# Miniprotein binders against Rap guanine nucleotide exchange factor 1 (epac-1): the designs that were tried, part 14

Target 1, 139 residues: Rap guanine nucleotide exchange factor 1 (epac-1), of Caenorhabditis elegans (p34578r516to654)
Amino acid sequence: CGYSVMAGKAEKILEYVLETRIDALGDDISELDVFVEDFILTHDAFMPDNTVCNFLKSYYFRTPYRATRDSITDSCTEEVRCKRRVVQFVYVWCSLLRVNFFLNPVTNSFVEELFCHVIDDRKRLGGMEDILTRIGSIR
Key: E = the ipSAE of ESMFold2; O = the ipSAE of OpenDDE; V2 = 0.75 times the mean of E and O plus 0.25 times the DockQ between their complexes.

## First folded at step 16 (miniprotein)

Design r2 (at its last look DockQ between E and O 0.61; V2 from the best seeds 0.72)
Fold by OpenDDE base, look of step 16:
Structure r2 (fold): chain B 139 residues (1-139), chain A 118 residues (1-118)
Amino acid sequence: as target 1 above (139 residues)
Amino acid sequence: DPEEKLERYKELLKIDPTDPFVLWRLARIYLGKGQHDRALDVLEKALSIDPDDPYVWWFMGYVYRRMGRLEKAAEHFERAVELAPDDELYLKFLARVYEELGRKEEAEKLYRRARELK
């Protein structure tokens, strides 16, 4: 019971980070966000890496509800935005954990999987070039 | 369960007490639980194994910053920068702490240095 509650809270925090804090980070991540850093460096105490990765994956593939969008273009823009946020988060994650990110099989496997998804999405979605560059720089 | 994870890492340390990856993970859990002193103890152990690891110095600095001990944080970040002068992460963290300490000119110098590395 307690773990599930904590897990739920952790997911909400992660969602909050993605939706409100990640976009504020510049392309070069010149500015540090203490909240994002704290989450990344401490989440292991309350949220397993697998859970983080699974959440990020789900968020990456999040599609806006079509009925709420005025145009296909708007839907695509939102779709790409979600993908960008995930990749940016992973970039910060890797930047803070350094080699430890890749020493963990979970995160190491996840970044490879994410890279494949980005490659695939670049073929079908506009605006993915910067995302591809970013994910490529992690590897 | 963080408690189970802690026990797992402790067991791993029984096998290899010098594993820096395990020590790092253990420190992160302690930090996440708000047990800063325990985190520092683990990191000090890691530092005793490799006193020239800038990442351990940096992480200790981060813990001290979380504790509000800005002078100690700066001291540890400075050591990280000394060991790895071209590492953007250490420069930025040190700069930020300098800003918090009111050392604005020194902070700006470090930020400039960090930008030049890109």
Scores: ipSAE 0.834, ipTM 0.932, lowest interface PAE 0.5, mean pLDDT 91
Fold by ESMFold2, look of step 16:
Structure r2 (fold): chain B 139 residues (1-139), chain A 118 residues (1-118)
Amino acid sequence: as target 1 above (139 residues)
Amino acid sequence: DPEEKLERYKELLKIDPTDPFVLWRLARIYLGKGQHDRALDVLEKALSIDPDDPYVWWFMGYVYRRMGRLEKAAEHFERAVELAPDDELYLKFLARVYEELGRKEEAEKLYRRARELK
């Protein structure tokens, strides 16, 4: 795969996937990008599952700041966007790996942990309902 | 460490040579290392255990596609679709490889079938 030799550090590749390819996916999973498919199907060789899960957890809890969009409302919207990206990525991940995702205790446990985080965040953040529906469909 | 992970799965396979999850994990590691023939060997073992597993057929098709063996990829994706005709993942991958082979009408038929599944 070309991205493995040109993209540099594996964590930067995953960040790119979340911010460009997953974000562009929208509601239509049938338009899933071959770049994302290649990453998901081959990442185990260069980025272990626990490393992917740790990065996703870190990304899920980001509260982005941008000088051009520094309103408190915009900050909350961006926080929810990060969470949506992670949940969407995990949904795609499960969709490609099928039963093999759940037979792996690392990724299986991560989905359960992520579900709990989404439930907790729903208590304090608006706009989490579609995210809760998506993560619930994985379980 | 991908080499340590590879050796762990090889060792697990000595304990249970028919575990389809271990076989699939090993094949993914070989694929990610570009060792396509070894990935296919492991997946052929998985098929010898369960020849009607559409996911293994699909994953072999994916490996052949990565090798540029588009006709072989189509053959394996066709088997996956035959075994699971209403799976939009398998339909999408077969349609895409038909498109790469210049079989645009066949690809469009499959894309329409996938859309009808909602």
Scores: ipSAE 0.687, ipTM 0.853, lowest interface PAE 1.3, mean pLDDT 84
ESMFold2 (binder alone), look of step 16: mean pLDDT 83; pTM 0.789

Design r3 (at its last look DockQ between E and O 0.81; V2 from the best seeds 0.76)
Fold by OpenDDE base, look of step 16:
Order: structure tokens, then C-alpha cells, then sequence
Structure r3 (fold): chain B 139 residues (1-139), chain A 118 residues (1-118)
């Protein structure tokens, strides 16, 4: 009971970060976000790295439900937005952990996997160039 | 959970007391539990091993910031910047703490420096 509740809360927090805090950082991360930083540096207390990575992967491949699709917003645009948020989060994650991000086999493996996904998606989706550049800068 | 992590990395450090990764992970685990003093103790040990590691100085500064000890945070961020003057992360964190301390002009100088590194 307690673990499931905590896990649920942790996922909601991460979702909140992705949806409300990551976009505000911009492409060059000119602004620091204390909430994002605190989450990244303290999440190990309530959400293990593997769980974070799994959630990010799921979010990366999130497809908007048709019924909620804005007639003006292309489904492709929303899809790319989710991908951008994940890559941006990982960029901040790596920036704060530095070499320790790569010394951890979980996060090291995840960024490589994510890089492969971005490469694949660049072939089929428009607007992925900046995302590819960003993920490339992490490695 | 953080308790398991603490046990794991304490055991790791028994085998290799000077492993910087293990020390960092242990400090982070303590930080996650809100045990700031223990985190600082671990980081002090890391600093004794490598006093010129700007990242350890920065992380200590972060812990002090979390404690609300802004002057101590600034001191540690300053040391990180001295050791790595072209590191954007350390510059931005120091700038932010300066802002919180009311040192606006100094903060702006650091932000400008950070932007120039892009």
C-alpha cells in the first residue's frame, strides 16, 4: 500500500515537472529551476533511477488521444513536444550529475537508448533536429 | 529506498574508502533523507581526498543552500568557480545565491559570464 502510493506520487511529480517546468527552461537552459533541480538531486529517496528512466521512456512515446486532440494542433507536434521534454529533462539531469550520470549503468544505458530512439524518430518526424542536437550534446 | 542505498554505499566504501562515486551516492542518499549534516560529513571526506574537485565544492554548496545557509553556500560555490571558472553550472548557482543575498551586481556579472560561455 505504502509503496504503491509513493510510487504513484513520484510519477505524478515527474509528470508535473515534464509538463509544467521543463518547457520554461528553454533550449539553452538559461534559467535555473529550483524545483527541477531538487527533484533531480533528491528523487533517489522516493523513486529509483530505473523507475525514472522507465517513466521517461513511456512519456517519450506518448501519443495524444484522438479525442483530446486539438483540431489546430497536429498530433505530430504534440508527439514531438513530449520527446523534447524528455530529452530536455535528461539534459538537465546530466548537467547536474556530471560524470556520475555516466558512471551509473542505469542512466548511462538509458541515454544511449534514448539517443537511438531520437535518431529513428528524426527519420519520420519533423522538428526533431534540435532534439537530436541536444541529445548528442549529452553524450 | 534511501536506507538501502545508504547500506549499499557504506559497504562499497568499506571496500574502497576513497571512491568518489560511492561518496557522492552516499551523500546524495543522506540528502534525500533530509540528513544534511551527514551529507556534509561525507562530502568533507571527499574533499579531503581531492580538495581541488570543483564538483564536490558545488555539491556542498547545494546542501548548504538547501539548509538555508546562504553565506556558506556562496563560499562553497565561490570555491567551485575558482577551480572551474568556465563552468556554467557553478557560475549560475553562485549567481543565484548572490541574488538571494542581495548582491545583485555581482550576480549579474556572473550571469553575463555564464551566457558568454554558450
Amino acid sequence: as target 1 above (139 residues)
Amino acid sequence: DPEEAIRLFEEWLRLDPEDPFALWRLARAYLGKGQHDRALDVLEKALSIDPDDPYVWWFMGYVYRRMGRLEKAAEHFERAVELAPDDELYLKFLARVYEELGRKEEAEKLYRRARELK
Scores: ipSAE 0.828, ipTM 0.929, lowest interface PAE 0.6, mean pLDDT 91
Fold by ESMFold2, look of step 16:
Structure r3 (fold): chain B 139 residues (1-139), chain A 118 residues (1-118)
Amino acid sequence: as target 1 above (139 residues)
Amino acid sequence: DPEEAIRLFEEWLRLDPEDPFALWRLARAYLGKGQHDRALDVLEKALSIDPDDPYVWWFMGYVYRRMGRLEKAAEHFERAVELAPDDELYLKFLARVYEELGRKEEAEKLYRRARELK
């Protein structure tokens, strides 16, 4: 029971980080706060790398609600926002871990996979250009 | 499972005792358990192998800051900045620990240097 609570708590913490701290960061990564830094540097203790990557992939592909005609723009905007949050998080993650991010085959492979997803999504979604630029700057 | 992670990286280090990635992973695992002294012991071993790795100095500074040892944190962040003077991450962490020590003018100088690198 305790482990189940901790697993759900870890995913809620990551979701909070994406929706609040990463989203609030904007373009200036120098304003990254201690809460996000501590999460990234210590998450291995409660959320393995592959679990983080799986959650990020799931979050990347979220379509928060299905729109009627009047709300189609809102659903497309939120879909792209989810993708932006994930790419920004990975950028921060790489920035903190440096070579250790790329020496880890799990996280290294995830970035390559994510890059391919961003390229594919650019073909069908507007607003992906800044996201493509950001993921391309990683590698 | 942090105990299993420690065992796995210790086994890895038995076979390759100077692997810098394995040393970093082990130190990180100890840090995640709150075993800061053990994390520092592992990182000191990493420095004995490569004393000019600014990332290891920076990570030790981070561990000392988590312990509340701000003077020690500053010393290690200073070494990281000395080894990589144009690294925005190291400048930011040193500046922040200077602020916590009440050395606000020194912190602002470092924040300015970081902004100039953009």
Scores: ipSAE 0.653, ipTM 0.844, lowest interface PAE 1.4, mean pLDDT 84
ESMFold2 (binder alone), look of step 16: mean pLDDT 84; pTM 0.804

Design r4 (from n4 with E20K H23P K32E M54K D56R R66E; at its last look DockQ between E and O 0.85; V2 from the best seeds 0.81)
Fold by OpenDDE base, look of step 16:
Structure r4 (fold): chain B 139 residues (1-139), chain A 105 residues (1-105)
Amino acid sequence: as target 1 above (139 residues)
Amino acid sequence: DPELRELFKLWRKARQYLGKGQPDRALDVLEEALSIDPDDPYVWWFMGYVYRRKGRLEKAAEHFEEAVELAPDDELYLKFLARVYEELGRKEEAEKLYRRARELK
């Protein structure tokens, strides 16, 4: 159906954002990315918040396929990278929506859930400290 | 806060219109939001954003300027205004705003 096609497209866009645009923002969100901003501010028309959150959750727990794993890159490093991207995205999301981010029960609950996941992951994964700091600053 | 919730609803509606490619309807909704709280810098900023998407850079600048005036120490509004100034060729003014934004970090 048309919705399915659009949903698929939207997911690809979000994946693109996470993989190619979010990393470029770095820890210093001093630089604005028009594409990311536009996505965040307009996605509701084609991708509901719940869908975005679900996608982000799935991405957060994504385990790279062995075939796509760089032999040089530690699997743990890649896992943490995905987690960092999600948290960074949420940070930007919150920064653009401001209080509206928390007034929305969907995104408000999602950030809390994500926070819990980050806490849990910090116990088992290295490199999660900065991610924890970032997610903590959103709340 | 009922006013805040109303503004939230209007904001959501504006975003929906914008995402559907109806920026003028988004602006109409935001004007309503502005009538509720004319001193809300975020409403001004969002209007500026919509105008920018419409290619109306001067109007965008005007609205971002109001947001900055209302919230002079908000990095978001400063950066957006600076970017529009750059697009308008107002490089020196843009740089001043970027410096100001950096100082807030």
Scores: ipSAE 0.848, ipTM 0.943, lowest interface PAE 0.5, mean pLDDT 91
Fold by ESMFold2, look of step 16:
Structure r4 (fold): chain B 139 residues (1-139), chain A 105 residues (1-105)
Amino acid sequence: as target 1 above (139 residues)
Amino acid sequence: DPELRELFKLWRKARQYLGKGQPDRALDVLEEALSIDPDDPYVWWFMGYVYRRKGRLEKAAEHFEEAVELAPDDELYLKFLARVYEELGRKEEAEKLYRRARELK
């Protein structure tokens, strides 16, 4: 499949943002730094919304390596962390784009899809309650 | 709402120009958006953001100030104005805005 160098670099930037900047962010979005703000406000020029949403969905469903599934508490913690990172990113994304986030059918539909995934995962995974609260506050 | 749809399209176009390193074209598009709805604090805020990206800190402050005037209790607009005041060396004014944003929580 066609894969551009710019799309690959953008995905690495987004992964970095999720794992370092978003993971460290608390409830106070005023702590958000200029790097994340610049990415969110300008990414459409080099990483279309559907590409971002597809990457986020893939990241949301990351699971621990199969050999580590025997340690369910460790595996659950890492799986839930990935989900928390994605929901927090979407919260920040919506907070910066405001009504424009919801006027875009791609990002609006993604929030609804993500909400459904969080509900389903809450039935299976512990530690999802704060994530459900966060995604629900967006809707 | 056809007006809201047109403003959204202009915002997306401006955002695209900014991401491509064409901030003056982004500002032209945002001026068009402002001619449709001059009381939209988000457009004023985004113009301030573009001016800050250009290194035009005084112009950024002017546009952020208009956004705050139009929406005085918006944490995002207060944060961006406070931050540009810090960059301008106006630290006391920045602290007043940060305190005001914290009180809204």
Scores: ipSAE 0.754, ipTM 0.889, lowest interface PAE 0.9, mean pLDDT 86
ESMFold2 (binder alone), look of step 16: mean pLDDT 89; pTM 0.868

Design r5 (from p2 with L7F; at its last look DockQ between E and O 0.85; V2 from the best seeds 0.76)
Fold by OpenDDE base, look of step 16:
Structure r5 (fold): chain B 139 residues (1-139), chain A 105 residues (1-105)
Amino acid sequence: as target 1 above (139 residues)
Amino acid sequence: DPELWEFFKLWRKARQYLGEGQHDRALDVLEKALSIDPDDPYVWWFMGYVYRRMGDLEKAAEHFERAVELAPDDELYLKFLARVYEELGRKEEAEKLYRRARELK
């Protein structure tokens, strides 16, 4: 149906953002990405917040088996990369929406849930320290 | 805060209009938000963003400038203004703003 097609396209765009645009932003978001900004500020027209959050959650928990792996990276590094991308996306999301991010119960609850997952993952995965710092700075 | 909540509702509506490509309607809603708090730099910034999407870089710059005036140490507003200045060919002014933004870190 038309809805499924539209949803599929939206998810592909979000996946594209995560895989190709987020890493380039760096830790301090020194550079702005117009495409990412436009997506974050306008996605509600074609992809509601809860759908975005659900996709991000799924992406966060992607295993190396599912993730596109580079020949130079190991499975653990790839797993952490997906998690980093999600947290970075949320950071940008929060930076653009400001208080509106937290006034929205969907995004507000999602960041708390994500924070809990990051805490748990830090216990078992290396390289999560910066991710924890980042997600902690959002709260 | 009822005022904050009212702003949020207006912002959400403006965001919807923006996503739908209804730029004028988005601006109308943001004008209402501005009437609630004319010194809210975020409203000015968001209006500037809408104007930028419309291709009106001069008005975008004007609104981003107002946001920077109201919140001179906010990295978001500085960077957005700098980018618009670059697009307008005002390279030196843009670089000054980028330097200012970097110094905040």
Scores: ipSAE 0.746, ipTM 0.901, lowest interface PAE 0.7, mean pLDDT 90
Fold by ESMFold2, look of step 16:
Structure r5 (fold): chain B 139 residues (1-139), chain A 105 residues (1-105)
Amino acid sequence: as target 1 above (139 residues)
Amino acid sequence: DPELWEFFKLWRKARQYLGEGQHDRALDVLEKALSIDPDDPYVWWFMGYVYRRMGDLEKAAEHFERAVELAPDDELYLKFLARVYEELGRKEEAEKLYRRARELK
């Protein structure tokens, strides 16, 4: 891959945010911590919006390996968890940027695209209803 | 619409400066945004955030206070002001703001 040291660090930070800080938030977004707030408000200097959106889209569609452990249900749960993390992150992102999120054509179009993906995934995956509700509240 | 677009461009530029650690330049751009709408609580809040990143907690509090004054029922602004009050050791004032934020939910 053609990663600079800074670009690789940025994607690792975003992955950390998704898997630890966003995952730990639960249902109450108002308890968002300073680390995530700082990342969202300052990332443009080292990770442009379209790069963040591309990473989020890639993460959204992850199907974690080890689906053949001793549980097929665990594999489906992990797939939905990745989708939940992305939608939760985007919800927080929009909540901090307010009108500026929607005036930016990159982030605005990404939410519209993501909404369509959530609708499609609801047709094939259980556990998507709360995710659909959350993405719908952004629109 | 042109005014809103100009506001967005200024905000985006200030955010870029902030992320680069150029806090004084970010504040200069945000002051221009205030010349478009001096009563925009989001701009006051964002300036407070820049001062917090600089470690100037007194200036951060002053700007967050203005944002809360302009939008007293906004959970985001209450939360940031309460947090900076805690950092300043003003715990009773912080607790009052956290209670107000919880009542809005």
Scores: ipSAE 0.713, ipTM 0.871, lowest interface PAE 1.0, mean pLDDT 86
ESMFold2 (binder alone), look of step 16: mean pLDDT 85; pTM 0.819

## First folded at step 17 (miniprotein)

Design ctl (from p2 with F8S W11S R15S Y42S W45S Y49S; at its last look DockQ between E and O 0.78; V2 from the best seeds 0.00; counts 0 for: pae E 4.6 > 1.5)
Fold by OpenDDE base, look of step 17:
Structure ctl (fold): chain B 139 residues (1-139), chain A 105 residues (1-105)
Amino acid sequence: as target 1 above (139 residues)
Amino acid sequence: DPELWELSKLSRKASQYLGEGQHDRALDVLEKALSIDPDDPSVWSFMGSVYRRMGDLEKAAEHFERAVELAPDDELYLKFLARVYEELGRKEEAEKLYRRARELK
């Protein structure tokens, strides 16, 4: 149906943002990205907040395909990278919407949930310290 | 705070209109938000963003300027204004704002 097609397109756009635009942003978001900003400010028209959060959650827990045992280290690095991208996206989202981000029950709850996941992952994954610091700064 | 909740609701509605390409309706909603709290820099900044997307860089700058005036220590508003100044060819003014933003870190 038309909705499914549009939803698919929206998810592809968000994935594109995470994979190609987020990594270019610094810790202080000194470099602004119009495409990222437009998505964050306008996604309500085609992708509700809860759908965005659900996608981000899925992306956060994305595990790379493990073809060989020798790729374990690379897999861990990629796993952390996905987690970093999600947290950075949320950080930008919060920065743009400010108080409105926390007044929204969906996004407010998602930050708390994500914070818990980051804490858990820090116990088992290396490289999570900066991610924890970042997610903690927006609570 | 009922006023904050109303402002949030209006902002979300404005975002929806903006996403639909209905810039005038987005501005109408944001003007209502200003009537509730005319000193909210976030609303001014949001309006600036809408005008920028409409291609009206002068009005965009005006609204971002108001946001910066109301929140002079907000790094993001400084950067938004600086970017619009760059688009307007006001390079020196943009650079001053970027320097100010860096000093706030």
Scores: ipSAE 0.293, ipTM 0.673, lowest interface PAE 1.8, mean pLDDT 87
Fold by ESMFold2, look of step 17:
Structure ctl (fold): chain B 139 residues (1-139), chain A 105 residues (1-105)
Amino acid sequence: as target 1 above (139 residues)
Amino acid sequence: DPELWELSKLSRKASQYLGEGQHDRALDVLEKALSIDPDDPSVWSFMGSVYRRMGDLEKAAEHFERAVELAPDDELYLKFLARVYEELGRKEEAEKLYRRARELK
């Protein structure tokens, strides 16, 4: 795979999208900006679907630690925030591609896998209810 | 089933061409998709996005307008059209669409 340098840059872009643009959306998908739209519509040229899904899975399971006076409370909130970002990104991705998202076996299989992870995580993490609702609306 | 498979194939080709900056080729492929299903709002929206990247805001509006006609309660299509109207200086029309999108929440 001659994509190692391109994949590194693409992963940085996707991380930026998750942490800034997707996070800024909140629950209002109508505020989607052109940067996110452009990434989703063009990523096949520089980041294959399976590479995107693998990165999203890695990001979903992050448990960031921050050395602050409230680090324990902040780390639990940040873990759920990472999961929310991934599910929101997939929701946007599905919303732009419609049926073509589900006809692609890579992305369709990823949604099923992600749904299972959300179900498991709600057993141990508070604040997963909106995330479960969102992933359920994709299915 | 075969029709949906062909639409999916064409959409993936269009996405690849767009990412390579080959706007005319992306449009050619999306026109083929429209010949299969002329009432698919996602294809009209996709073409609108390609025209916007080309800087052809009038064509972008035209195609987003068709997507909104086909799916009038889709917040995303309303937002895309409103944004293009705003860039065209049609601020009253853009605000009407932003208001509709807010009400659908």
Scores: ipSAE 0.231, ipTM 0.590, lowest interface PAE 4.6, mean pLDDT 81
ESMFold2 (binder alone), look of step 17: mean pLDDT 86; pTM 0.830

Design s1 (from r4 with R5W L7A; at its last fold request DockQ between E and O 0.64; V2 from the best seeds 0.77)
Fold by ESMFold2, look of step 17:
Structure s1 (fold): chain B 139 residues (1-139), chain A 105 residues (1-105)
Amino acid sequence: as target 1 above (139 residues)
Amino acid sequence: DPELWEAFKLWRKARQYLGKGQPDRALDVLEEALSIDPDDPYVWWFMGYVYRRKGRLEKAAEHFEEAVELAPDDELYLKFLARVYEELGRKEEAEKLYRRARELK
């Protein structure tokens, strides 16, 4: 498995997964590629669950505002995109690990925490409905 | 459920071995997990995954086949079996499984 599982900068691998593979996935989990499957099934050996969850939380709350004054809507869209990526990743994570995801207190509590954040963000951000549906379907 | 927790700990240990490049150790631990519940399709599936990572495609197929037999309507297990059939050159069998998976959606 050496070459299929990245041994280097684990956070960079996760960021790549979020921004390319998860973004490209759409709604059909069956289209998940081998690279993401290998990462999810083996990451515990090089990136502990709490490290993954902490990175996902920081990514979820990114607010990349660098647009012009006329483009403030674009920065809100990017904020929601970051949240969508994290929730989709967690959905994939749960889908591959099944009951083992929920037996792990770290990942189980993270999903509960994330759900609360999605609920809160829905109160102030448009475009969160599909994200709320996705996080609600986990379990 | 103490049996479920023990199986989880064994599976997590197997993941660790696999991620560290020790797939034979992972398989030993997964055999122990099967002794807890020999009808657990997820353990059979994960063993198939480990055999595929070792390049033992026929063994992978055999274990994925058991997972599919135990859970015939699981899209994940159908997908992994279909992919290993493709790698083995068994294209007609792979297409049959992809069709079954699409019908479950």
Scores: ipSAE 0.785, ipTM 0.906, lowest interface PAE 0.8, mean pLDDT 86
Fold by OpenDDE base, fold request of step 20:
Structure s1 (fold): chain B 139 residues (1-139), chain A 105 residues (1-105)
Amino acid sequence: as target 1 above (139 residues)
Amino acid sequence: DPELWEAFKLWRKARQYLGKGQPDRALDVLEEALSIDPDDPYVWWFMGYVYRRKGRLEKAAEHFEEAVELAPDDELYLKFLARVYEELGRKEEAEKLYRRARELK
């Protein structure tokens, strides 16, 4: 399997994780998810860290999806949800890699950059306090 | 810290092997890491994780137990051990570990 194929698959997997698995982990990763763990611990074989970080950054800044008639979620809530998912993922990532997360300049720099974004977003978005607390516990 | 950096390199190598579907090679690398620092609970934990992926639950439990022994107040190690105990049918022991983990939260 070529790198390009694997990379595409990896991105889809990561998106799947963010959209369907991360929310269920709860606070402080009270719930374990084997799928998420496996991805985090093995993605380096087929998806470089910088690619993961770039994807997460893009996801963090995603515009809210189009609301449907039955949707009770506003754009702000959805925006914050995406941000929360990214930060939670990074939290799990750091939790599993421990010091190795910070010894890697790619992930180390990414979490610092993400922290700055969270700080900025806290100034303009409601519901960012818990996100700030979470990322603060990582950095 | 040269030792920390060496551990990092070995960890990366092990992670690569694991990602490539070569868990036995990953274990070999981790054993090397363990020879450098036998008291590193993270290495024990990672070995346990690899054994779990291989379906070797008893071996996984043994390694997670060592990690917990070395770091009894580490929530990650407790939860992973608890999960393996559940998979082994050791429900009471698993619950005990989950309680400990919650108390650390």
Scores: ipSAE 0.853, ipTM 0.946, lowest interface PAE 0.5, mean pLDDT 91
ESMFold2 (binder alone), look of step 17: mean pLDDT 85; pTM 0.823
OpenDDE base, look of step 17: ipSAE 0.851; ipTM 0.945
ESMFold2, fold request of step 20: ipSAE 0.756, 0.752, 0.760; ipTM 0.892, 0.886, 0.895
ESMFold2 (binder alone), fold request of step 20: mean pLDDT 85, 85, 85; pTM 0.825, 0.823, 0.824
OpenDDE base, fold request of step 20: ipSAE 0.853, 0.850; ipTM 0.946, 0.946

